Miniprotein binders against q9h3h3. Designs and how they scored, part 54

Target 1, 235 residues: q9h3h3
Amino acid sequence: EDGFTAEHLAAEAMAADMDPWLVFDARTTPATELDAWLAKYPPSQVTRYGDPGSPNSEPVGWIAVYGQGYSPNSGDVQGLQAAWEALQTSGRPITPGTLRQLAITHHVLSGKWLMHLAPGFKLDHAWAGIARAVVEGQLQVAKVSPRAKEGGRQVICVYTDDFTDRLGVLEADSAIRAAGIKCLLTYKPDVYTYLGIYRANRWHLCPTLYESRFQLGGSARGSRVLDRANNVELT

## First folded at step 24 (miniprotein)

Design zD6
Fold by OpenDDE base, fold request of step 25:
Structure zD6 (fold): chain B 235 residues (1-235), chain A 103 residues (1-103)
Amino acid sequence: as target 1 above (235 residues)
Amino acid sequence: GSRELKREVRELILKAWLLIFKAMDLANKGDVSEAIQVLREAADLFQEAAKLAQKAGDREMAIKALEMAAAVLEWIARLLERQGKDDEAKQAKERAEQIKEED
């Protein structure tokens, strides 16, 4: 994705965040209801704007599943942005380490594994696997974009609480792979989005920290994870 | 109808977010004055979206759109303060507060 495409997708995501979500909350809803909920709201059929004949009559921003241990914490995004602007004004060098420190200081530590899938059975099946993993406590929270444009890909986002916790990031990859997901995964911290840092930034910061590729007959994780910031294979 | 209005609201919101990200890129390049201008356009779009949402009976979206307009104005204020434009920053803050009080 070029910088423009990434910005456009980010804008679409932020706009979607403002619309109502279809949520299965495992904290309040019995796990036994998950299958019925998945059948009622298959991501390939839920439409972004509540198109005629869709399961939703009103706009839906996201379809989401919250695990039992889910606690929403966005941190101090405003403080982060202010500190970032101050840093830019200072003319100090900006490195991945700088962003990591800003994120830690302002508690903006969330990140997500991303997968892009075409609408259809494969997407719905992937989502069902992820949703189950969330409800079973293998993952904390996940969301999937509804169907927006014809031929457009939908994105599944699987969150981790701390992008600086490499083990937690790798555990989430393992859980995603265990759910039967074989596509390419990219891990992106939210801090990069909040600061408007995309691939074509002047600091050459890579907003994708990790890349996971499915591997047949590989390790117990079923994937090869690349640390893109350091260009090191972790698995 | 209400459906068309709701769609238009979302189109405005999307445009506003596109402008926000454009402004972030501009600011990241050091083009702060241009970023402020783009953010003003974004704030206006959120306000327009809020008005249309109210007409459509989408109160929740109207509130969220106004909140975003206010947040963008607060951001503008911070950028103006950094430019030493304290009076303009104050005006932006006051406008943000007015938007929040209208809710």
Scores: ipSAE 0.875, ipTM 0.949, lowest interface PAE 0.4, mean pLDDT 92
Fold by ESMFold2, fold request of step 25:
Structure zD6 (fold): chain B 235 residues (1-235), chain A 103 residues (1-103)
Amino acid sequence: as target 1 above (235 residues)
Amino acid sequence: GSRELKREVRELILKAWLLIFKAMDLANKGDVSEAIQVLREAADLFQEAAKLAQKAGDREMAIKALEMAAAVLEWIARLLERQGKDDEAKQAKERAEQIKEED
């Protein structure tokens, strides 16, 4: 991804975080209500700003599903940013190991599998599959952007709670594939966004840790997963 | 009307976030004084967004925008302290506390 484009996408995501969300919360809502909720709020029709003819009359930042085991954890983002600032002025080397330790120390460990789809049936169908996987307990939490611009793509984010736990990240990929998702997936830890670190950064840090491609009949997971930093296929 | 005001609020919030990421880029390049100036603009935009959100009847967004303005000012204060500019850091902290009292 281009650094300029990634900066704008990150800003749009942060701005969207501040608006109301349309949430199906499995912790408080019976699973039998999910299909009706999905039909009421298809991501291809929910609009970012409440356009005429959409199911929402007011701005919506995200459409989200919380699993029964979901426990929000934002971590110590301010402390992370302060430590990052201190590290840069210290003259000490900035490496993937140093970044990982900062994230662990400040409990900013969340990351997400991302998929980008055009508005329409494929997007709504993919979202419905992910939402069911969350409610069934195979995934913890997911969100999808509403429709904002004509012809633009939308994003589904599937969160994991610890990017340093490779097994957990790969298990989430497997659950996404089991939900019928065949498109390209990329995995990004949140820590890189909070520190403003993009692909073309001067430390050569790799903000996209994994890339997953659907694989028909090949692996038990249904996908090939590449470790982007080491260019090593994991599956 | 109220819809137009709500759209203006979201445009200001997006601009403020773009400035935050611009400031991160400047700081990551070592241009900390310039990053601080950009962050002051971001804080001003969040406060403007909060004022417009209140006029539009969007109290929740107004509160969130003020919280962001205060957070940006606290960040500015940390950067100023690292530069040894304690008087300016104190002013930024005082402004952040004033905004929190309005919340």
Scores: ipSAE 0.844, ipTM 0.933, lowest interface PAE 0.4, mean pLDDT 89

